# Ledger of designs, part 1: VH-VL binders against Uncharacterized protein C1F7.10

Scores and structures below are computed, not measured.

Target 1, 238 residues: Uncharacterized protein C1F7.10, of Schizosaccharomyces pombe (q09921)
Amino acid sequence: MIRILVINPNSTVQMTESVKSVLDDCTPPNVQLEYLTCPPEGPKAIECVSDGVRSAAVLMKYFEDHPPQVDAFLVSCYSDHPLVTTLRETYRKPCTGIMQASILTALSLGRKVSVVTTTKRYEPLLTDGIHAMGISDSVFAGIASTGLAPLELDSKPRAEVDALLARTALRAVNEMGADVICLGCAGMTHMAHVLEKAVGPNIPIIDGTKAGVELLASLVRMNLFTSKQGVYQAVGSD
Below, numbering starts at 1 at the first letter of every chain, in headers, positions and changes, except where a header shows other numbers; antibody chains aren't numbered by Kabat.
ipSAE, averaged over its two directions, is called F for ESMFold2-Fast, E for ESMFold2 and O for OpenDDE. V2 adds 0.75 times the mean of E and O to 0.25 times the DockQ between the complexes of E and O.
[cut] stands for letters that were removed.
Atom coordinates printed by the task and the answers are left out, and those that the model quotes come from them; centres of patches stay.

## First folded at step 2 (VH-VL)

Design O4
Fold by OpenDDE, look of step 3:
Parts: structure tokens; sequence; C-alpha cells
Structure O4 (fold): chain C 238 residues (1-238), chain A 124 residues (1-124), chain B 107 residues (1-107)
């Protein structure tokens, strides 16, 4: 049995429950998922880089006091969350974030990746995160935002939301040149079919949470581990 | 289509408790947090607390934590706010408002729908 | 506690531009939302995530946020814009925080 710890870096339990709703229905047979909500000392929601740093610190302290008994770590925040790097530095166990997993998965399927998200506020942050992966603009088509607030995904008429999602997806493909699309915002996981319908059967749509679990499971099955030769040379214990 | 309808005005004595209701319609009640915000006469908006209707988890403003209780009846799509040990300074219009979280980005969402407000008057 | 400070009042002539500021330490790193409250009415969201407009809000409303100051800008001010305006953020130490409010008067 492969044990993967799915970490919500926010101290909001609801977000953990949301992750469960996505992953529990698609967990591989030989994979067991465990879930962790950031302790209350962490931010309820990450709104800035400092919040991310804070949550990472809180969680690392938690792991110090409660050594994880898992085979891999998934950080469930669609961002360049510092916890990913920190865990890689600390443990030999494979670790990834859902953003990273989605992008790597996408690059296994195409050569021009776009991320579809809600508000345009997220575009610079996500772009920087993807660039931090060493992904160049030659394979990154960019971020396509719908212009909707997360709440508007469910509060606006369904037809309007679907139209905006479709338009955004088409923009990613036809204007930005994407051949693969990653879902990069809440509320879109269950709307993948809208994007698929809009762009056609030749464009894969990737959910980073699912991609993360599958990627980590594969790494564990291959008996692979985080490199300890260079930047991630271990300081802590597994 | 989206509506938050609040209960009627209340008049209370100091030391008493008041329980206000907010009935939601037009959206999935359990998919959004419900917030309570009050406003004393001529004063600014003040956040009191929130509840996740799915599970009933709450967060409160520290200022009110000892006196406020927020609950929901999912079957009725109704949120409640009870404030105890009322004082004259609790005289205000109390609003319920819908909000939420963005799971993927972890960003908080704004309060996009508000009730009409309920006046609570505390006087001896 | 995290605090948001707004000017108490802003007066503007019809057709001119009103600018409402919201000051907070490193507010530029936060998402700022704005609410309009007309006399005797509930607040209405008019701006979110610094510069995004909800449906139904005219384009003459715009927002910006950098450094220690967020700004709601109303161009071509109309009589109907007379209201109190509140900025709002979330802070890890204070949860949801509203500004002190700004009364916009159309002269």
Amino acid sequence: as target 1 above (238 residues)
Amino acid sequence: QMQLVQSGAEVKKPGASVKLSCKASGYTFTSYYMHWVRQAPGQRLEWMGEINPSGGSTNYNEKFKSRVTITVDKSASTAYMELSSLRSEDTAVYYCARGGYDFWSAYLTPLDYWGQGTLVTVSS
Amino acid sequence: NFMLTQPPSVSVSPGKTARITCRGDNIGSKSVHWYQQRPGQAPVLVMYYDSDRPSGIPERFSGSNSGNTATLTISGVEAGDEADYYCQVWDSSSDHVFGTGTKVTVL
C-alpha cells in the first residue's frame, strides 16, 4: 500500500474536505490517502507569499513533533508554495504540489501548456510559479483567466459561467496556442467537461490533484526519492 | 435570484439575548460560508463571524467570541446568529452575507450577497 | 490588530473623478474588496480582488492596490454614487477587516 499525505497548507478544514471530495472518488486501488489540515497557527487562507512561508513553517514544526509515516507528500495549493521545496529539503520521500504536478503531466502530453483560472489577479503569481519550475515561455502558453470571482462560478447563471469557461478555454487554445490545459482554480474541477466540450477531443484537460496522486504513486512504485546530492540535501529525518 | 432574507427588528433589554435568522435561497446553501456583519448607527461595518454550513465549523471575531454563536439549519437553508449579554453598544443593524473560499488558490472571496439587515435595539 | 484607514469624506462634483483611498500596512499584498452602501441600504460589492468588477457595476468604477494603499476610483461621478464606501481585506491576525468608511458626497 502506497501512503500519500495530502496536505492542505491552510488551516481551514473545509479546504481539506474539498480535496477529499475530489480525490476519494479516484484514488488508485493500491494507494491510501491521508489528509492533513494546517494547524490553527497557520493562515486560514493564503493571500500572499508571507502567508505561504508562515504555513510552511507551521507545518514543518508540526512534522518535527509528529514525524510523518507516509511514502509521499502532496501539497494541495495551486501555487509555488514554499512547503514543497521545504519538504524536499527535509525528507527523501517524493513531494510535489498540485500546480507542479499538473504542469509536468501536461508536458508529458503536449508542448504548449496553458492554465485556466478565475480572476486575473492570479495570473502573475501562477506565471512566476511556473517559471520557477524552469519552464520557459517556449512551452508555457500563459495563464488564461475567466475574469470571474471564485464565488461567481456558482452564483452566476450556469449558462453564463459555462460560456465564459468555454470562451477562456478557446482563447487559451486559439489565441495563446495551448495544446494542453490545466485547471488552476477552485470550482473548475467539476467543470472540466465544459472546457473539454469547448476545445474538442484533442486537448487534454488536467486536474492537478489527480495528477499529483498519480505522479507520486508512480515515483514511489519506482522506488524513487528526492535527490539529496544538491539543493535538496537532507537536513531532517524521514 | 440569490436572496438572503433576515428576521425582523428586535428590541431587547441589557443582559438579554437575541437570535437572528437569515434564510438563503437561489443557491446551494452548503457551498458557501455565511457571515454576520453589524453596523452601529453612524459607524463602520464590523465583522462578527462566519460559519461553514457544511459541517457547521465557525470562526468568530475575537471581540465577540465569548458572546456570539452562529449556527445553521441546513434543511431550512437558514443561518442563525445569537448574541448574548446584550449591551447598549450592541444596538446596530446586523447583516448576514454570503462568502467563501477558493480552494485552489486559497484566496478568500468577497461578500457578494447581503441580507436586508436586522435592527437590534438594546435599551433599558 | 490589522487596521484599514479611509478618509472620512470625499466631495466631488458631478462628472468629475472621485478617489477613495484605503491604507493598511502592506495592503498591496492582500486582496482588497470594496463595498458601496447607500443610506438605509445594505452594502453592495462594487470591486473585488483589487480591480475586478462584479456584474452590473459600470466601467467608470476601477480599483488599484499597491504598497500601503488601495484606491477605488469613480470616474464621471453621478448623483447615485453618493454613498458610504468601505474597503475590506482578510488578515491572519484579525480575520475579515473593514475600513473606517468614506462618505462620498456629490456636490
Scores: ipSAE 0.022, ipTM 0.500, lowest interface PAE 6.2, mean pLDDT 90
Fold by ESMFold2, look of step 7:
Structure O4 (fold): chain C 238 residues (1-238), chain A 124 residues (1-124), chain B 107 residues (1-107)
Amino acid sequence: as target 1 above (238 residues)
Amino acid sequence: QMQLVQSGAEVKKPGASVKLSCKASGYTFTSYYMHWVRQAPGQRLEWMGEINPSGGSTNYNEKFKSRVTITVDKSASTAYMELSSLRSEDTAVYYCARGGYDFWSAYLTPLDYWGQGTLVTVSS
Amino acid sequence: NFMLTQPPSVSVSPGKTARITCRGDNIGSKSVHWYQQRPGQAPVLVMYYDSDRPSGIPERFSGSNSGNTATLTISGVEAGDEADYYCQVWDSSSDHVFGTGTKVTVL
């Protein structure tokens, strides 16, 4: 039984519940998912670099007091969150984030990947995070967003939001040259369905949460581990 | 149409408690946080705390944490704020306001809808 | 403590541009929201996430946020824009923080 800890690095329980509702229906065979919400001392959202640092600090303290008994770690935040590298320094067990897993999976399937999001606010942050992985624009087509403000999306009829997401996905394919699409948020099967319907059967749509679980399960099955040669070597361990 | 309707003005003596209500309509009550914000005469807005109606979890401004209690009645779509050990400095207009978590951006939302405010006067 | 400071007042002639600043240490890394409050009324959201305008707010309202300063800009100012304006952020250490407020007077 492969045990994967799915970590919501903010302290907002509804985010964890949303991810859990999706993953419980698609957990791979012989995998047990365990869920952790950042303790209440941590930030309710990750909106800047210092929030990410504070989030990671709270979670690492939590792990000191509650040693995790799991085989792998998934950071469920579509961002370049510092908890990923911190867990890799601390444990030999495999660790990744949902943004990283989605991009790696997409590039196994297509030549140019785009990330589809709902608002323009995501575009600079996601672009920076993807470039920080060493992913160049030769294989990254960019971020496509609806351009609507977040509160506008919440107030509009679902059909209108779906239509705009569909048009955004088509722009990613037809104008930006993407042949594979990643979802720019966690755990939303409805959004995947909308995009699939829009772009047709020849464009893979990647859910980073599911991709992350499957990737980590595969790494554990292959008896692979986080490298302890170089930057993930614990301080003073060598 | 979304509405937040607050209970009426209160006059209290120092040392008493007050419990204010905020009834929500026109949206799914359990999908958004309810916040309480006060404004003393001539002063800026001051956040007091919040509650997640779905699970009842609360988060309070440290300044008020020992005296404030925020609760909900989900069946009535109503949030309550109780402030105890009242002082003359607690004379203010108290607002409820809707906010939450934007799952699309993963950021906190602004306070996009506000109640009409409830004046609480604390005097001897 | 994360602190937000605004000028106490701004005077502007009709048709001109009002700029309301909100200063905080590294506020450019935060999402800034703006509220308009007319006397005796509840605040109304007029700008959020730095530069997003809610439905019903005219295009002459705009916002920016970089470095240590966020700015709400009202072009073509009208008499109806006369109000108090508050900036607001969420900060992980100080939670929801409101600015000191700016009274906009249209003369």
Scores: ipSAE 0.339, ipTM 0.763, lowest interface PAE 4.6, mean pLDDT 89

## First folded at step 7 (VH-VL; from O4 with heavy chain Y33W N52D A106Q)

Design B2
Fold by ESMFold2, look of step 9:
Structure B2 (fold): chain C 238 residues (1-238), chain A 124 residues (1-124), chain B 107 residues (1-107)
Amino acid sequence: as target 1 above (238 residues)
Amino acid sequence: QMQLVQSGAEVKKPGASVKLSCKASGYTFTSYWMHWVRQAPGQRLEWMGEIDPSGGSTNYNEKFKSRVTITVDKSASTAYMELSSLRSEDTAVYYCARGGYDFWSQYLTPLDYWGQGTLVTVSS
Amino acid sequence: NFMLTQPPSVSVSPGKTARITCRGDNIGSKSVHWYQQRPGQAPVLVMYYDSDRPSGIPERFSGSNSGNTATLTISGVEAGDEADYYCQVWDSSSDHVFGTGTKVTVL
């Protein structure tokens, strides 16, 4: 039985429940998922770099007091979250984030990946995060968003938001040259269905939470581990 | 149309408690957190705490944590704030305001709508 | 302890531009929200996430945030803009932190 800890690095339990609802229906065979929400002293959302740093600090303290007994770690935040590298430094077991997993999966399937997300505020953050992985624009078509600010999205009827997301996905394919799309958010089955219907059967749509679980499970099955040569060479026991 | 309607002004003596209400309408009550913010005469706005109406989870400003209790009645779409051991410096206007975690943007929303405020006066 | 400091007052002539600053250490890495409060009334959100306007707020309101300073800018100031203005951020310790407030007087 492969045990994967799915970590919501913010303290908002609704986010953990959304991710859980996605994964409960499609957990791979011989995998058991365990879920952790960042303790209450952590930030309720990861809106900036300092939120990520605070979140990672709170969670690393939690792990000092509650050593995890799992085979792998999934950071369920669609961002360049510092917990990913912090866990890699601390543990030998495999660790990735849902943004990283989605991009790696997409590049196995298509030539040009785009991330489709909701608010335009994600565009610079996700662009920086993907470039920080060393992913160049030769294979990255860019971030596509609705172009709306967060409260503009909230003020619109769901059907109107769905239509905007559908058009955004079509723009990613038809104008930006993407042949594979990653969902730019965590735990959102509705967005996945909207995009799938919009772009049709020839464009893979990657859910990073599902991809992350499957990637980690495969790494564990292959008896692979986080490198302990160089940057991640911190002392620790698994 | 969104409305947050607060209970009427209160006059209290030191050492008493006050329980204020905030009735929400025009949106799904359980989709947003409810916050309480106060403003003493001539002073800045001061956040007191918040509640997630769906699960009842609360967070309080450490300054008030020992004296404040925030609750909800989901069936009435109403949030409550109770402040105990009142002092004269608790004389202020108390506001409810909605905010929360935005499912679509996955960002924390600002306090985008406020109640009209409730004046609480604490004097002998 | 994270602090947000605003000038206590700003005077501006009708039709001119008011700039209201909000200073905090590395505030440029945080999302800044702004509230307008008229005397005797509840605050009203006028800017959020640094530079986004809520529905119903005129385009002459704009915002910016970089380094240690966030700024709310009101161009073409009208008498109806006379109010107290507060900046606000969400601190990592789950507190909403409000600025000290700026009274804008239209003369």
Scores: ipSAE 0.065, ipTM 0.664, lowest interface PAE 6.8, mean pLDDT 88
Fold by OpenDDE, look of step 7:
Structure B2 (fold): chain C 238 residues (1-238), chain A 124 residues (1-124), chain B 107 residues (1-107)
Amino acid sequence: as target 1 above (238 residues)
Amino acid sequence: QMQLVQSGAEVKKPGASVKLSCKASGYTFTSYWMHWVRQAPGQRLEWMGEIDPSGGSTNYNEKFKSRVTITVDKSASTAYMELSSLRSEDTAVYYCARGGYDFWSQYLTPLDYWGQGTLVTVSS
Amino acid sequence: NFMLTQPPSVSVSPGKTARITCRGDNIGSKSVHWYQQRPGQAPVLVMYYDSDRPSGIPERFSGSNSGNTATLTISGVEAGDEADYYCQVWDSSSDHVFGTGTKVTVL
């Protein structure tokens, strides 16, 4: 059985439960998902780069005291989260973030990818992360933000949130030229149907959490591992 | 042939210390963590702690942290467990156990090989 | 303080199926291992990561884990299966945790 640790780098348990509620219903055969919420020393919600750094430090310290016993890591934060790089340096087991997984999956399905996210402040951060993957603007349509804070997805009136999601998704397609949309927040997993309804049946909506699980499972099945020659050679004990 | 051979039975007075040994053979000693688990008469298995023989890193059950010390002698492929301030409740069979090897994490998985156990009796 | 609860005993007739449960909060999100301990002997690993069998363990042994319950199933029970069985997990707060143990008696 393939064991994948789904890491919520936020210290909010509800975010973990939200992801779990979706993934448990669509877990691939012979895959077992384990879940970890960032210890309370970490940020409740990652809203900036410094939050990510703090989160990564807390979790890496945690893993020193509690060695992970899994085959792969999924970092459930839609960003170029430093934990991904750090885990790749430390372990041989495959590791990816939900952003990377969603983008790679999207490029298998279309030629113009947009990310629908929450707060506008994430736009430059996510753009830089995607460019860091070597993804050019020829296939990247850009980031479309709803203007909501991540925690507002579940605290604001449902009708208002759905309206904003739908409008933003349509903007991605009609104005930005996207033919594939990635959900730009782990907290949006259960809201995919709103985007699907808005843009129609011809636009795939990619959930990075699902894509990440499938990608990692495939890597493990192929007996692949994180390269230990080059950028990830340092600090690892294996 | 994998084998964990533990030291013989011990009889101790309350307040004393006991140091048990576990000699490993048939595998690379430093490639696997060693665990200590005890079992009082008629009771369940109780995890005490673990050690990485390669670097000496340890983790302990909080219940025993103040009284237990786990060490290794790499040259002898032997792990040790010392328990101090013994009480009658410490009367138990003590096991050393090796975890399975996880290729990805380089840490223990389940405990795949066990020693034969060492009885420690604490009585006045 | 994570805890695993097992029934104290399970009785089964030869040739029948024994099911040993291990309950814990959200145990389905953890990897469960199982150990067999015959009287006067050291424990033996019989199942790991919920459903994987070590070499030498017969196919009569199977495992599952979901929700709050993991289960070790022994089909075609034999006299030699009479033993204590312990489930075990690794928990972030409690490290390695063993269940309360189940005595399987073959009638």
Scores: ipSAE 0.007, ipTM 0.492, lowest interface PAE 10.9, mean pLDDT 91

## First folded at step 12 (VH-VL)

Design G1 (from E1 with heavy chain Y101W)
Fold by OpenDDE, look of step 14:
Structure G1 (fold): chain C 238 residues (1-238), chain A 124 residues (1-124), chain B 107 residues (1-107)
Amino acid sequence: as target 1 above (238 residues)
Amino acid sequence: QMQLVQSGAEVKKPGASVKLSCKASGYTFTSYWMHWVRQAPGQRLEWMGEIDPSGGSTYYNEKFKSRVTITVDKSASTAYMELSSLRSEDTAVYYCARGGWDFWSQYLTPFDYWGQGTLVTVSS
Amino acid sequence: NFMLTQPPSVSVSPGKTARITCRGDNIGSKSVHWYQQRPGQAPVLVMYYDSDRPSGIPERFSGSNSGNTATLTISGVEAGDEADYYCQVWDSSTDHVFGTGTKVTVL
């Protein structure tokens, strides 16, 4: 049995439950998922880089007092969250974030990847995160945002929201040149269906949470581990 | 269609406690967080705390943490705020307001709906 | 403690443009929301996530946020725009914070 710890770097339990609701229905064979919500000392949301740093610090402290008994770590935040790097530095166990997992999965399926999301607020951060992976603009088509804010998702008619999602997906494909699309969020399966319907059967749509679990499971099955030579050589355990 | 209806005005003596209610309607009560914000006469808005009705998790302004308790009755779609050890400085209009977080970005949302406010007067 | 500072008052003639500033350290990295409060009424959200308008808010209202200053701009000011305006952000250390408030007077 492969044990994967799914970490919500936010201290908001409801966010963990949202992720859990998605992953519990699509857990791979011989995989057991465990969930961890950031302790209450951490931020209840992550809206800037400093929030991420604080979150990572709290969680790393937590792991000192509660050594993880798992085979891999999934950081459930669609960003270049510092916890990913820190875990890779600290442990030999495979670790990835849902953003990274989605991108790597996408590159296994196509040559031009776009991320579709709602708000434009964090487009620069996502872009920087993807570039930090060493992904060049030759394979990264960019972030396609609907422009929908949270309140609009709730207040607008569902048909209008779906139309905006569809248009955004089509923009990613037809204007940005994407042949693979990553969802820039977790926990909304119906959104993936809207995108799939819009772009057609030739464009894969990737959920980073699902991709993350599958990727980590595969790494564990292959008996692979985080490199302890180079950037992650500072500390090694397990 | 969405509404937050608060309980009526209160008059209290120093040292007493007050418990205000906020009844929500027109939306799924457990899908949004409920906040309490107060405003003393001629003063700015001041955030007091919040509750996630789905799990009961609460967060408080450090200023009020020792005196404020926020609860919910999910069956009644009602949030409550109890403030103890009342002082004259607690004289204010108290608002409940709907907030939450966005499932896509996981950013916190603004307070998009407000109750009509409840005046609490603390006087000897 | 994270703090938001607004000018106490802004006076504007009808039809002109009012600009209300909200200052905070690196506020540009935060999502800024704005509330309008008319006398004797509850606050009303008029801008969120720096520049997004809620349904029912006229296009005369716009928002920007960069550096240490967020700005709510009201073009073509009307008598009904006279109110107190509050900016608001969330900070991981202080949680939800409101600005000091700006009284907009229509001359």
Scores: ipSAE 0.614, ipTM 0.863, lowest interface PAE 1.0, mean pLDDT 93
Fold by ESMFold2, look of step 14:
Structure G1 (fold): chain C 238 residues (1-238), chain A 124 residues (1-124), chain B 107 residues (1-107)
Amino acid sequence: as target 1 above (238 residues)
Amino acid sequence: QMQLVQSGAEVKKPGASVKLSCKASGYTFTSYWMHWVRQAPGQRLEWMGEIDPSGGSTYYNEKFKSRVTITVDKSASTAYMELSSLRSEDTAVYYCARGGWDFWSQYLTPFDYWGQGTLVTVSS
Amino acid sequence: NFMLTQPPSVSVSPGKTARITCRGDNIGSKSVHWYQQRPGQAPVLVMYYDSDRPSGIPERFSGSNSGNTATLTISGVEAGDEADYYCQVWDSSTDHVFGTGTKVTVL
């Protein structure tokens, strides 16, 4: 059994439960998922760089007091979250985040990846986070968003939101040149179906949460580990 | 038809407690957090705390943490705030306001709907 | 910890532009929300996430946020815009914080 710890780095239990409900129905064989929500002392949302730093600090202290007994770590936040690199520094076991996993998976399948998300407010931070992986615009088509503000999305009927998402996915393919799409939100299974229907059977749609679980499981099966030469040289216990 | 309806004005003596109610309608009560915000006469708005009705998790402003308790009755779609050990400076209008963590945006929401306010007067 | 400061008042003539500032350390990294409060009434959300306008708020209202200053701008000011205005952020160490408030007077 491969045990993967799925970490929600904010303290909002609703996010953990949403991810859990999606993954419990589609976990790969011989994998057991364990879920952790950041303790209440941590930020209830990750809206800026300093929130991520505070989140990582709280979780690393939690792991000092509750040593994790798992085979891999998945950070379930679609962002350049510092917990990913901090866990890699601390543990030999594989660790990734859902943003990183989605992009790496996409680049094994297509030439130009786009991230489809709901509001344009995410575009600068996500673009910066993807570029920080060393991913250039030669293979990254950019972020496509509906352009609506979050409260506008909540006030509209589901069918109208779905139509906007469909048009956004078509723009990513037809105007931005994407041939692979990543979902820019953690655990949003219904969004995947909408986008698949809109762009047709020739465009892969990648859920970073599912991709992260599968990637980590494959790394464990291959007996691979986080490098302990250079910047990730261990400082804690495995 | 979304609305937040608060309980009526209260007059209390120093050292007493007050428990205010906020009844929500027109939306799924457990999908949003409920906040309590007060405003003393001529002063700014001051956030007191919040509750996530789905799991019962609470967060309190450190200033009030020892004296405030926020609860919900999910079956009645009603939030409550109790403030104990009242002082004259607790004289204020107390508002409930809807907010929370927005699944679509993955950000905390602003306070997009407010109750009408409840005046609490603390005097001897 | 985290604090938000606003000017106590702003006077503006009808038809002109009012600018209400909200200052905080690195507020440009936060999501800033704005509320209008008329005398004896509950606050009403008029701007959120720096520059997003809620349904029903006129296009005359706009917002910006960078560095240490967020600004709510009301162009073409009308008598009905006379109110107190509060900025607000959520800060992960201090939680929800409101600004000191600005009274806008239309004269």
Scores: ipSAE 0.554, ipTM 0.842, lowest interface PAE 3.0, mean pLDDT 90

